# Ledger of designs, part 8: VHH binders against Bile salt hydrolase/transferase (cbh)

Target 1, 323 residues: Bile salt hydrolase/transferase (cbh), of Lactiplantibacillus plantarum (q06115)
Amino acid sequence: CTAITYQSYNNYFGRNFDYEISYNEMVTITPRKYPLVFRKVENLDHHYAIIGITADVESYPLYYDAMNEKGLCIAGLNFAGYADYKKYDADKVNITPFELIPWLLGQFSSVREVKKNIQKLNLVNINFSEQLPLSPLHWLVADKQESIVIESVKEGLKIYDNPVGVLTNNPNFDYQLFNLNNYRALSNSTPQNSFSEKVDLDSYSRGMGGLGLPGDLSSMSRFVRAAFTKLNSLSMQTESGSVSQFFHILGSVEQQKGLCEVTDGKYEYTIYSSCCDMDKGVYYYRTYDNSQINSVSLNHEHLDTTELISYPLRSEAQYYAVN
Key: E = the ipSAE of ESMFold2; O = the ipSAE of OpenDDE; V2 = 0.75 times the mean of E and O plus 0.25 times the DockQ between their complexes.

## First folded at step 1 (VHH)

Design p10 (framework vhh_7pa5_2; at its last look DockQ between E and O 0.01; V2 from the best seeds 0.00; counts 0 for: pae O 10.3 > 2, placed apart)
Fold by ESMFold2-Fast, scan of step 1:
Structure p10 (fold): chain B 323 residues (1-323), chain A 124 residues (1-124)
Amino acid sequence: as target 1 above (323 residues)
Amino acid sequence: QVQLVESGGGMVQPGGSLRLSCAASGFTFSSYAMSWVRRAPGKGPEWVSTISGSGGSTSYADSVKGRFTISRDNAKNTLYLQMNSLKPEDTALYYCAKSPGYYGSGSYLPFDYWGQGTQVTVSS
């Protein structure tokens, strides 16, 4: 998985969801009066409206990623072998990993507000049900001004400021940031010959400033490639141009069926790509088989209601026949 | 090629103990939640226990809580089920099962791979 922030015509947040199996995902809106029930903290009977992609389970919004009506965004990404959830602690704010997205988005409007309220956060090892144990996740939380990363590791809860606005999978975020230093010489410009004054080496092609960008699908490589691509991409002057540009940036780290074998005959691939317009409250997505961009808008629904609103993802290919 | 091979079954008397093992190969074992599922004569499959990829989270069916313990050794790609205080109603073919994957809520009950099973018979 890769998640990014991007500023263009508006402020955007989104991700590639990379896995080997799709679970009937849907875009779900949690209205302001839907009762959000939590295992160890007070329920929220009135809260910000939330839109994002959920799993289809038992009338509870199990978000993969989401945005609230204030433009605060969060995505959970796989952190296998590194996530360490804790036991209940009476002196802390105990939230299960699957509750973090609705708990955070239901009550906070900015990353600044999140940072003030998660100092005693404890991600507890309480399963959703007997059959559904916890996923090992870490999270990218973003608003229009800044982003942070939340990781629960064996050493404790870690909250990182994220100056590049990118998150992938393993390892810990601080290692990802340190690894970017190896690429400080990369540029969107044609390089000068810095190899040696004794050898005249040619600039034989456009794009040589990007030589050394890792092209593989590993987590650390996708982090570097997404950061470079995002930070050097041109902003657009229209909404449609900006959404298109956002998906092109995610396309640079898209996983194609066949390149990442998980088990015999099964391959990790980008099941969906998402783009949240923080300013307009619009959730855009596309799926692997349907390249058409689909949208769901918070402003097209009555948000002072008590029932979840869900739209299954449109995954069937669509082609326009010109003749 | 995904392969799950169960062992450790057999015949025991009520109150006895058995430890089942499942040797896994063909996938990154530590990345997947693993489960034990049993099928008693004349009944459908019953989920018994699940353990997360890291081993940090476990869950059990009410019928086995306090008696069975699931564990794993990721260095050896092996899943275990320690069964204590066995009862005649625990008689079943026990399967090692790989989760098809998981997200914020964990794995699903439908499993993409099952082993061949190992028979446990509890009788006097």
Scores: ipSAE 0.006, ipTM 0.267, lowest interface PAE 10.6, mean pLDDT 87
Fold by ESMFold2, look of step 2:
Structure p10 (fold): chain B 323 residues (1-323), chain A 124 residues (1-124)
Amino acid sequence: as target 1 above (323 residues)
Amino acid sequence: QVQLVESGGGMVQPGGSLRLSCAASGFTFSSYAMSWVRRAPGKGPEWVSTISGSGGSTSYADSVKGRFTISRDNAKNTLYLQMNSLKPEDTALYYCAKSPGYYGSGSYLPFDYWGQGTQVTVSS
């Protein structure tokens, strides 16, 4: 998985969801009066409205990624082998990993507010059900100004400021950020000969400033490539131009079927890509088989209601006939 | 294609033991929680046991705690159920079931793929 932030015409947040199996994902809106029940903290019977992608919706909105009506966003990304959730701690705020998204988005409007209220957070190891144990995750949380990373590891809870606005999977975020130093010599322009004055090396192609940028699908490589692509991106200062560029940034680390075998004949691939406009409250997405950008808007629903609203993802190919 | 194939069922006398196996293919086995579910004659499905993807977390229905042990071998893509001290009430068709990725739907039986089942009969 890859999650990014991007400031252009508006402020944007989104992710690639990379996995080997699709689970009938839906865009789900949790309206303001839907009761959000929590295992160890006070329930929220009135809260900010939330939009994001869930699997099939039954009894609780289990978001993969989401945005609230204030433009606060969060995505959960796989962190297998590194995530370590803790036992209940009466001196802390005990939130299960599957409650983190609704707990944060239901009550906070900014990363500053989140940081103020999670200093005593404990990601408690309580399964959703006896039948459904916890997923190993870490999270990118972002608003219009900044982003942070939340990781529960063996050493405890780690909260990092994220100056690049990118998160992928393993390893720990601080290693990912340190690894960017290895790429400090890369650029979006044609480099001068810095090899040695004793040999006259010349350019043979545009794009040589990017020689050494990793192209494989490992999570460390996707972090580097997404950061380079995002931080050098240019876009038209329009909604359509910004959303288009956002999906190009995610496209740079898209996983294609056949390139990352996870078991015999089964491959990890980008099932969906998402882009939230934090200012307009619009959730854009596209799926592997339908490259058209689709949208769901919070302002097209009555939000002072009590029932979840879900829209199946458009996953079948769609063609626009031009004749 | 996700495939789950159960084996190891059979007839056994009360107090006996059986070990069920489930061969899994078509997905990254170690990334998913796996479960055993049983269906007795004339009854609906009953959850028996669940094990996390890593094998570090297990849970059991009250009716089987202390008698059944769920385990997995991620190198062999195989799920197991060791059933000891079997009772006639354990007679059922036993299914291997796969949890969906991430959180799933949050339903009581949240499993997206099931095997064909293996029959366990406990009688004299």
Scores: ipSAE 0.398, ipTM 0.751, lowest interface PAE 3.5, mean pLDDT 91
Fold by OpenDDE, look of step 2:
Structure p10 (fold): chain B 323 residues (1-323), chain A 124 residues (1-124)
Amino acid sequence: as target 1 above (323 residues)
Amino acid sequence: QVQLVESGGGMVQPGGSLRLSCAASGFTFSSYAMSWVRRAPGKGPEWVSTISGSGGSTSYADSVKGRFTISRDNAKNTLYLQMNSLKPEDTALYYCAKSPGYYGSGSYLPFDYWGQGTQVTVSS
């Protein structure tokens, strides 16, 4: 999985969801009066409206990524082997990993507010159910101004400022960020010959500034590639252009069927890509087979209600026959 | 054991300058971002500045931007804060703080270790 922020016409947040299994994901809106029940903390009976992708497993909104009506966004990304959830601590705010998204988005409007309120956060190791254990995750949290990464690891809760607005999977974010230093020579321009003055080396093609950009599907490579692509991406002057650009950025790190075998002929692939407009409250997405950009807007629904609103993903290819 | 020992504080007149130092030990200094945090009487801690492990990245609170400069000498395991154009509102106990990672956790986030602080008083 890869999550990014992007500042263009508006402020955007989104992610690739890469996995070998689909849980019939849906776009789900959690209205303001939907009772958010938590295991170890007070319920939220009134909260910000939330929109994002959920697993279709329970009535509880199990978000993969989401945005609230204030533009605060969060995405959970697999962090297998690194995530370490803790035992209950009476002196801390105990939130289960599956609760983190609704808990944060329900009550906070900015990363600043999140920072102020997660000082005593404890990601407690409580499964959703017997049938649905916790996924090892870490999270990218972002608003229009900044982003942070939350990791619960063996050593404890780690919170990082994210200067690049990118998150992938393993290893830990700090290491991923450091790894970018290895690629500081990459450029969106044609580099001069700095190899040696003793040999004339030709700029024989365009795009040579990107030589060395890793192209594999490993998390570390995707992090670099996403960061490079995102940070060198032009800002568009329209919403449609910006959203398009956003998906192109994510496209640079999407996973094609067949390239990443997980087990017994099952392959990890980009099931969906999402883009949240933090300013408009619109959730955009496309799927592996449906390249058409779909949109769901918070503002087109009655948000002062008690019932979840869900839309199945349009996953079928959409062709326009010109003739 | 992690140790952070601040020094360089004192009393200065408005417009004056001070240079704070923090001697670090008990951990790989260059592997962690370091920060300065200050606490004025009756107020909560205020983040001042952060510098990455290598020193390549720095950040400042708006209140000190342009006046304060954070730096580090990894060979000496020492963090510095050059404070220029000091104001009465800069009066506080200044703490050296260790971040949990290379780039730090950023403003208003917890640090895993703090020094004892050095007092800075700006008064006419």
Scores: ipSAE 0.006, ipTM 0.301, lowest interface PAE 10.3, mean pLDDT 92
ESMFold2 (binder alone), look of step 2: mean pLDDT 81; pTM 0.809

Design p11 (framework vhh_7pa5_2; at its last look DockQ between E and O 0.01; V2 from the best seeds 0.00; counts 0 for: pae E 20.5 > 2, placed apart)
Fold by OpenDDE, look of step 2:
Structure p11 (fold): chain B 323 residues (1-323), chain A 123 residues (1-123)
Amino acid sequence: as target 1 above (323 residues)
Amino acid sequence: QVQLVESGGGMVQPGGSLRLSCAASGFTFSDYAMSWVRRAPGKGPEWVSTINSGGDSTSYADSVKGRFTISRDNAKNTLYLQMNSLKPEDTALYYCARGETYFYESSGYFDYWGQGTQVTVSS
């Protein structure tokens, strides 16, 4: 999985969801009066409206990524082998990993507010159910101004400022960020010959500034590639152009069927890609087979209600016959 | 029956102020976010401002931010829009609408609209 922020015409947040299994994901709106039930903390009977992708496994909104009506966004990304959830701590705010998204988005409007309120956060190791154990995750949280990464590891809760606005999977964010130093010579321009003064080397092709950009599907490579692509991406002057650009950025790190075998002929692939417009309150997405950009807007639903609103993903290929 | 009745519109010079009111009836006012939307001649509807049901959260279009203030009195079932530093560009029919948007959007989800009150800013 890869999550990114992007500042262009508006402020955007989104992610690739890469996995070998689909849980019939859908866009779900959690209205303000939907009772958010938590295991160890007080329920939220009134909260910000939330929109995002959920697994269609329970009535509880199990978000993969989401945005609230204030533009605060969050995405959970697999963090296998690194995530370490803790035992209950009476002196801390105990939130289960599957609760983190609705808990944060329900009550906070900015990363600043999140920072102020998660100092005593404890990601407690409580499964949703026997059938739904916790996934090892870490999270990218972002608003229009900044982003942070939340990781619960053996050493404790880690909160990182994210200056690049990118998150993939393992290893830990700090290491990923440091790894970017190895690629500081990459450029969106044609590099000069700095190899040696003893030999003339020709700039025989466009795009040579990107030589060395890792192209594999590993988490570390995707991090670098996404960061490079995102940070060098032009800002578009329109919303449609920006959204398009956003998906192109994510496209640079999407996973094609067949390239990443997990087990027994099952392959990890980009099931969906999402883009949240933090200014407009629109959740955009496309699927592996449906390249058409779909949109769901918070502004098109009454948000002071008690019932979840869900939309199945449009995953069928859409063709426009010109003739 | 849901009813929204706007008042307070009129003609004002640039830099002037107006205060719009919207009287709501036929529903539990305090359970719903409320919004102001305006329509200028020849233009589509433009979202102006929204206030949540409790009145503790407000949002504004960039075009009016810092100049307009939305408020509500749930005890009186009334929505307000204080408009300061009015500009000719603010000339429009202003609608009270039941519903909300906290994002920039020319059109939102509003299930009921008033008849509107005319605001004209002219020198």
Scores: ipSAE 0.000, ipTM 0.249, lowest interface PAE 14.5, mean pLDDT 92
Fold by ESMFold2, look of step 2:
Formats: structure tokens, sequence, C-alpha cells
Structure p11 (fold): chain B 323 residues (1-323), chain A 123 residues (1-123)
């Protein structure tokens, strides 16, 4: 998985969802009066509306990634072997990992507000059900100005400021940031010969400033490539140009079937890519088999209601015939 | 070099018990959630049970709930599976795996696996 922020015409947030199996994912809107029930904290009977992709609408809005009507966004990314959820702690605010997205997006409007309200957060190890155990995750949380990373590890809860606006999977976020130092010599321009003054080395191609940028699908490599691509990206100052560029950034680290084996016969691939416009409240997505960009707008629904609103992902291949 | 080595498998009659062990090395065992996964003849992998890094949260597949107990000893770098009331349907190669299952009860993310230990339950 890769999640990014991007500031262009508007402010954007989104992710690649990389996994080995697709499970009827849907774009789900949780309207303002849908009762958000929590295991260990007070329920929310009125809250901000939320839009994002869920796997199973009927059992609870289990968002992979989402945005609220104030432009606060969050994505949960796989953190297998690194995530460590804790026991209930009566001195802390106990939120299950599957509740984190609705708990944050239902009540907060900015990263600043989130930071103030998670000082005593405990990600408690309570399964959704006996059939649905906890997933090992870490989270990117973003608004129009900034982003943070939330990781629950053996040493406790870690909250990092995210100056690059990128998150992938393992290892811990601070290692990912340190690793960027290994690439400080890369650029989007033609490099000078810094090899040695004793040999006259020439430029033979455009793009040589990027020699050494990693191209493999490991999570550390995807972090580097997404960060470089995002931070050097240019786009037209229009909605369409910005959304197009956003999907190009995610495309640079997308995973193709057959390239990343999980177990014998199963491969990780990019099931969907998403792009939220934080200012317009629009959720854009594309799927592995249907490259058309689709959208769902929060403001096209009656949000002062009590029932989840869901749209199946458009996953069938679609071609535009020019004749 | 991450290594997971399972042991304790064997032949048992229906209703019997076995205890599986998994010796872990090459990583800080206490930092990771651990799981048991099994592969029955003619079937794909089936998640059995998961225990968090601290050992205080466990989860089980419905097919084994109440009969199997996962545990760990972080001082000995060892994962265990106590299997009671064994059924012929429990016959499988049992793997120790580093990682947890995802939502949906279908599969999980496991980055390292052992070689497996065979459990055979026959009448």
Amino acid sequence: as target 1 above (323 residues)
Amino acid sequence: QVQLVESGGGMVQPGGSLRLSCAASGFTFSDYAMSWVRRAPGKGPEWVSTINSGGDSTSYADSVKGRFTISRDNAKNTLYLQMNSLKPEDTALYYCARGETYFYESSGYFDYWGQGTQVTVSS
C-alpha cells in the first residue's frame, strides 16, 4: 500500500490499495446521523459525514481510507509484524483499530485537532468479532495543511509529523524518512560530473538525475519513489489536471499481478487507487481492471440521514470506442 | 536470517490431543504477532489462530474455537498450539507464520513461514 498527499489546484489525498484478494469493495458514505457505536468510548449519534472505500457495508463501515466533510483524511496501511495493539487501559482513550477511522473523522476537522485529542489514545486489541480479527495497520492522517503518521508498536504509540506526505508499509516511519537521505543526490535535472575530476564523464540521456531511484515493489522502495515523484510533480491548475497528476504519482508505485508473490499462487496487486479532493468533498477512484476514473461526491447525497449509502466499485473493463 | 521451525506433529486418534511448538530465531520474537496456518490435503492454506506480540490477545478460526489454544513464551522465543478434541478434518500440515490475518476471515499477511509439521487424525 502507498498513501500520498498532494497540493495543486485543490488539496488531495489518496492511496493505492495493494492486496491479494478483492472483497466487493464499495464507496460508502456514512451520513451525519448514522449511529457510530464504539466498544469502549461514548457513541457518536451526530457526527461529520464520511466517505471512503469499505469492504462490507452491512456489518459496520470498515473503511480502508476515508475523508470527512471537513477535508480530514485517513488511510490504514498494512503494517504486518510491526503493529502492536495493547490491552485495555482505563487511564487512556481506548479505541479499537477498526474504529479509528470513524472515531477520528466523525469528530475532528483538522490534524491540529487530532493531535490535541489523541494524547491518551490506546489502540486496544479487541477483535471486531471472533471471525474478523484485527488487521496490523498504521495510518496516514492528513488535512489541507499537514499530515501525521500513527503507529502502535511494541514501545507504545508513536505519532510522527510527516513532512513528505507519503506512507507505505514496513518498516517504522522514522526509518523511512532516514532512508530518504540515501537519495539526496537525485534530482529531476541533468547532473554535473561529480564522480571524479580525473575522468570526463558525459551526460548521455535525459533523466540521468534519477539514476538510482528504486523501481522495485518493496515498501521502502515505494516510499522513496512516491516521495520523489510527488515532490517533483507539476500539474495544470485545474481539477482535471490535478486529479490526473495524482493518479500518475500513484501509478509510479502501483503493483501488477505476478510481480509480488505473497504465498504460493497468490500475488499482491493494486486493487484500487483513490484520490480525495479535500476541498470539494469528491472521492475519485479507479480499479485494477477498469482504468476509467470514477467519482462519488459527498454533496450529491442528503447527509442529515441515518442510513449508510454505498456504491459498488466499477471494476469491469470499460473501453471508449472511437468509431 | 529469520527461521521458524515447527515440531510436535504426529498421528493421533479422533478426540486426542497434540501440542505444536515453533522455535523462532533471527528476529526479535517479542516484537511480532504470530499465527498458525494449516494446509489440508487438496485444500489451500487456512488460517487457524493468531496471538499478538505481547501474548494477551488471541483469535481463532471458527473451525477450531474452543478446541485449540495458541500461546507464546517470549523468553524462549517459542510459539505453541495446544490442540484438543482433534477431528479427522484437522489433518493438515501446520505452519508457524509471522503475521496476522486481515478482516474478512479469508487470508492474512504472513511474511515468513516455517516448513510445517504434519498432524494426522485417523480413526
Scores: ipSAE 0.000, ipTM 0.128, lowest interface PAE 20.5, mean pLDDT 88
Fold by ESMFold2-Fast, scan of step 1:
Structure p11 (fold): chain B 323 residues (1-323), chain A 123 residues (1-123)
Amino acid sequence: as target 1 above (323 residues)
Amino acid sequence: QVQLVESGGGMVQPGGSLRLSCAASGFTFSDYAMSWVRRAPGKGPEWVSTINSGGDSTSYADSVKGRFTISRDNAKNTLYLQMNSLKPEDTALYYCARGETYFYESSGYFDYWGQGTQVTVSS
C-alpha cells in the first residue's frame, strides 16, 4: 500500500490499496447521527460525518481509509511483522485497531487536535471476531497543514511527525525517513558532470537526474519513489488537473498483477486508488480493472441521519467508443 | 506436502444450488481456520467465507450471506460450501484456502490454495 498527501488546487489525500484479495469494497458515508460503538471507550452518538472505503462484511463499516467533514484524513496500511498491539491498560484510552479510523474522525477536526488527544492512546489486541483476527497496521493521519504516522511497535506507541506526507508498509517510519538521505542527489534537472574532471561524461538523455531511483515494488522503494514523484510533481491549478495529477503520482507506485507474489500463483496488486479532496469533501477512486475516476460527494447527502449510505465500487471495465 | 482439492462445481441455472467440497491432506486440518475465495472471469480473487478451526464460528461476504453456508468435518478433513439461490454474478472459479481473513489481512493468512473448481450460473 502507498498513501500520500498532495497540495495543488485543493488539499488532497489518498492511497493505493495493494492486496491479493478483494472484499467487495464500498464507498461508505457514516452520517453524524449514526451510532459509533466502541469496545472499551464511550460510544459516539453524535459526531463528524465520515466518508471512506469500507469492506462489505456483516453490515459493519470497516474503514480502510477515510476523511471527515472537517478535512481530517486517515489511512491504515499493512505493517506485517512490525505491528505489536498491546493488552488492555486501565490507565489508557484503549482502542482496537479496527476502531481507530472512526474514533479519530468522529471527534477530531485537525492533526493538531489529534496529537493533543492521543497521548494516552493504547491499541489493544482485541479481535473483530474469533474468525477475523486483527490486521497488522500503521496509519497516516493528515489535514491541510500537516501529517503524522501512528505505529504500535514492540517498544510502545510511536507518533511521528511526517514532513514528507508519504507512508508505505514496512519497516518503521523513522527508517523510511532515514533511507531518503541515500537519494539526496536525485533531481528533476539535468545533472552536471561530478564524476571527475578527467573524464568528459555527457548528459545523453533527459531524465538523468532521476538515475538511481528504485523501480521495484518493495515498501522502501515505493516510499522513495512516491516521495520523489510527489515533491517534484506539477499540476494545473484546476480541480480536474489536480485530481488527474494525484492519480498519476499514485500510478508511479502502482502494483501490477504478476510482479509481487504472495503465495504460489497469487499476486498482490493495486485493487483501488483513492483521492480525497479535503476542501470539498469529495471522495474520488478508480479500480484496477476500471481506470475511470469515480466520485462520491459528502455534500450531496443528508448528513443529519442515522443510517449508513454505501455505494459499491465500480470495478467493471469502461471504454468510451469514439466510433 | 499440503494439498487442497476442490470438487462439486458445475453449471447450474439461476436460483439453483451446488455443494462444493475441499479435501485437505498433509497437515492437521483441525488446527486451521479455512476459507473459500472466488475469482470471477477477468477479476481478481474475492473473499467469500471463513470458518474457524472448531467449526463454531463463521463469517460471510454480504453478497452471499443467507444464501451460502460454510461448514467442515474435522474427522474427514473436509471443508464444504453449500450454495443456494445462485445468481449469474456467482459465476467464478472457487478456491479452498487454508487460513483466516481480515479485511486488511497481509500475506501469510492464506498460505495454501487449491486448484479451484468452476461454478457457472447461466440460463
Scores: ipSAE 0.000, ipTM 0.411, lowest interface PAE 11.2, mean pLDDT 89
ESMFold2 (binder alone), look of step 2: mean pLDDT 83; pTM 0.839

Design p12 (framework vhh_7pa5_2)
Fold by ESMFold2-Fast, scan of step 1:
Structure p12 (fold): chain B 323 residues (1-323), chain A 119 residues (1-119)
Amino acid sequence: as target 1 above (323 residues)
Amino acid sequence: QVQLVESGGGMVQPGGSLRLSCAASGFTFSSYEMSWVRRAPGKGPEWVSTISSSGSTISYADSVKGRFTISRDNAKNTLYLQMNSLKPEDTALYYCAKDKYSYGLFDYWGQGTQVTVSS
């Protein structure tokens, strides 16, 4: 999985969801009066409206990623082997990993407010059900001004400021940032010969400033590639141009079927890619088999209601026949 | 903590001039490229101008080229934008930023300074 922030015509947040199986994902809107029930903290009967992608689970909004009507965004990404959820602690705010997204987005309007209110957060090891164990996750939380990473590891809860606005999978986020330093010399410009004055080396191609970018699908490599691509990206200052560029950035770290074997005969691939327009409250997505960008707008729904609104993802190929 | 504080906005008539300032603190100002970005009512952000850390390389958006001048004073940690021959379409909130198109993806941004060009 890879999640990014991006600024252009508006402020954008989105991710590639990389996995080997689909859970019949849908875009779900949780309206302001839908009762959000929590295992160990008080329910939210009135809260910010939320839009994001959910798994199809028992009419419960089990979000993979989402934003609220204030433009606060969050995505959970796999953190296998590194996530360490804790036991209940009566002195802390105990939230299960699957509740974190609706708990944060229902209450808070900015990353600043999130940081102020999660100092006693404890991510507790309570399964959704006997059939649905907890996913090992870490989270990217973003608004228009900043982003943070939340990780529950063996040593405790870690909250990192994220100056690059990128998150992938394992290892710990601080290792990802440190590794980025190894690529400090990479550039979107043509390099001059700095190898040695004793050998006259030439630039034989455009794009040589990017030589050394890791091309593999490992988490650390996708972090570096997404950061470089995002930070050097240019887009038209229009809605369509910005959304298009956002998906091109995610495309640079897309996982193609066949290149990442999980078990014999099963391959991880980018099931969907998402883009949230934080300013307009529009959720965009595309799927592996359908490259057409689809949108769902908060502003097109009646948000002072009590029922979930869900739209199954359009995943079948769509081709426009020109003749 | 990184802080960028914009000032110098106001109301002017078409053809008028304004000088915007951005006071920077919390980072080594002289080591960073600085930019001005604006957002008109109901529209997304538009990049206006960028100046290199030393001040030797400067670029402008086509819409403001020849009318606006970006400059910096590294001794005072201050970025400037001199705006001449203002047009109604220059009406916007103006932000200073550490990166060319970075609009909140740098360490800090302020509320901006409002420029209104109206008769």
Scores: ipSAE 0.000, ipTM 0.087, lowest interface PAE 24.7, mean pLDDT 88

Design p13 (framework vhh_7pa5_2)
Fold by ESMFold2-Fast, scan of step 1:
Structure p13 (fold): chain B 323 residues (1-323), chain A 122 residues (1-122)
Amino acid sequence: as target 1 above (323 residues)
Amino acid sequence: QVQLVESGGGMVQPGGSLRLSCAASGFTFSSYYMSWVRRAPGKGPEWVSTISSGGGSTSYADSVKGRFTISRDNAKNTLYLQMNSLKPEDTALYYCATSRGWFGELSPFDYWGQGTQVTVSS
């Protein structure tokens, strides 16, 4: 999985969801009066409206990623082998990993507010049900101004400022940031011959400033590639141009079926890609088999209601016949 | 090919102890949550315990809390279940199983072992 922020016409947040199996994902809106129930903390009977992609689970908004009506966004990304959820601690605010998204988005309007209110956060190892174990996750949390990463590891809860606005999978975020230093010399410009004055080396092609950018699907490589692509991206100052560019950035780190084998003969691939417009409250997405960009607008719904609103993802291929 | 091979089961009297092991191969063991699941004759599977991929977090069914301890050795690709104060109600086939996330399938687990029989009888 890869998640990014991007500023253009508006402020955008989104991700590629990379896995080997689809779980009937839906775009779900949690209205302001839907009762959000938590295992170890007070319920929220009135809260910010939330829109995001959920798993198909009865009567519970089990979010993969989402934004609220204030433009605060969060995505959970696989952190297998590194996530370490803790035991209940009476001195802390105990939130299960699957509750983190609705708990944060239901009550906070900015990353600044999140930072102030998570010093006592404890991500507890309480399963969704006895039959459904917890996903090993870490999270990218973003607003229009800044982003942070939340990781629960052996050493405890880690909150990182994220100046890059990118998160992939494992290892720990601080290793990802450090590794980015190896690519300091990469550029969107034609390189100078700095090899040696004794050999006349040629700039034989456009794009040579990017030589050395990793092209493989590993987590650390996708972090570098997404960061370089995002930070050098240009888009028209229009809604359509900015959304299009956002999906092109995610496209640079999409996982194609066949290139990442899981040991049982299955292949990891990008099941969906998402783009949240933080300013308009619009959730855009596309799926692996349907390249059409689809949208769901928070503002097109009556938000002072008590029931979840869900739209199954449009995953079947759509073509426009020109003749 | 993914293989999960349980061992350590057997017959024990009430109040006794057993240690189950699960040897894993064919996948990256350290990347998966590991669980113990049991099935008593004529019943469906009952989740017993789960341990996180790095071993720092554990959870237990209420029926076994305080009696069972789950642990893992990622260097040896092995999962363990230490069972103390065994009761007749603990009699079942015990399976180890893996998971990498939330599942909409019949099983919430990606891979299951063959099982090892535990019988608690006076």
Scores: ipSAE 0.000, ipTM 0.200, lowest interface PAE 13.8, mean pLDDT 87

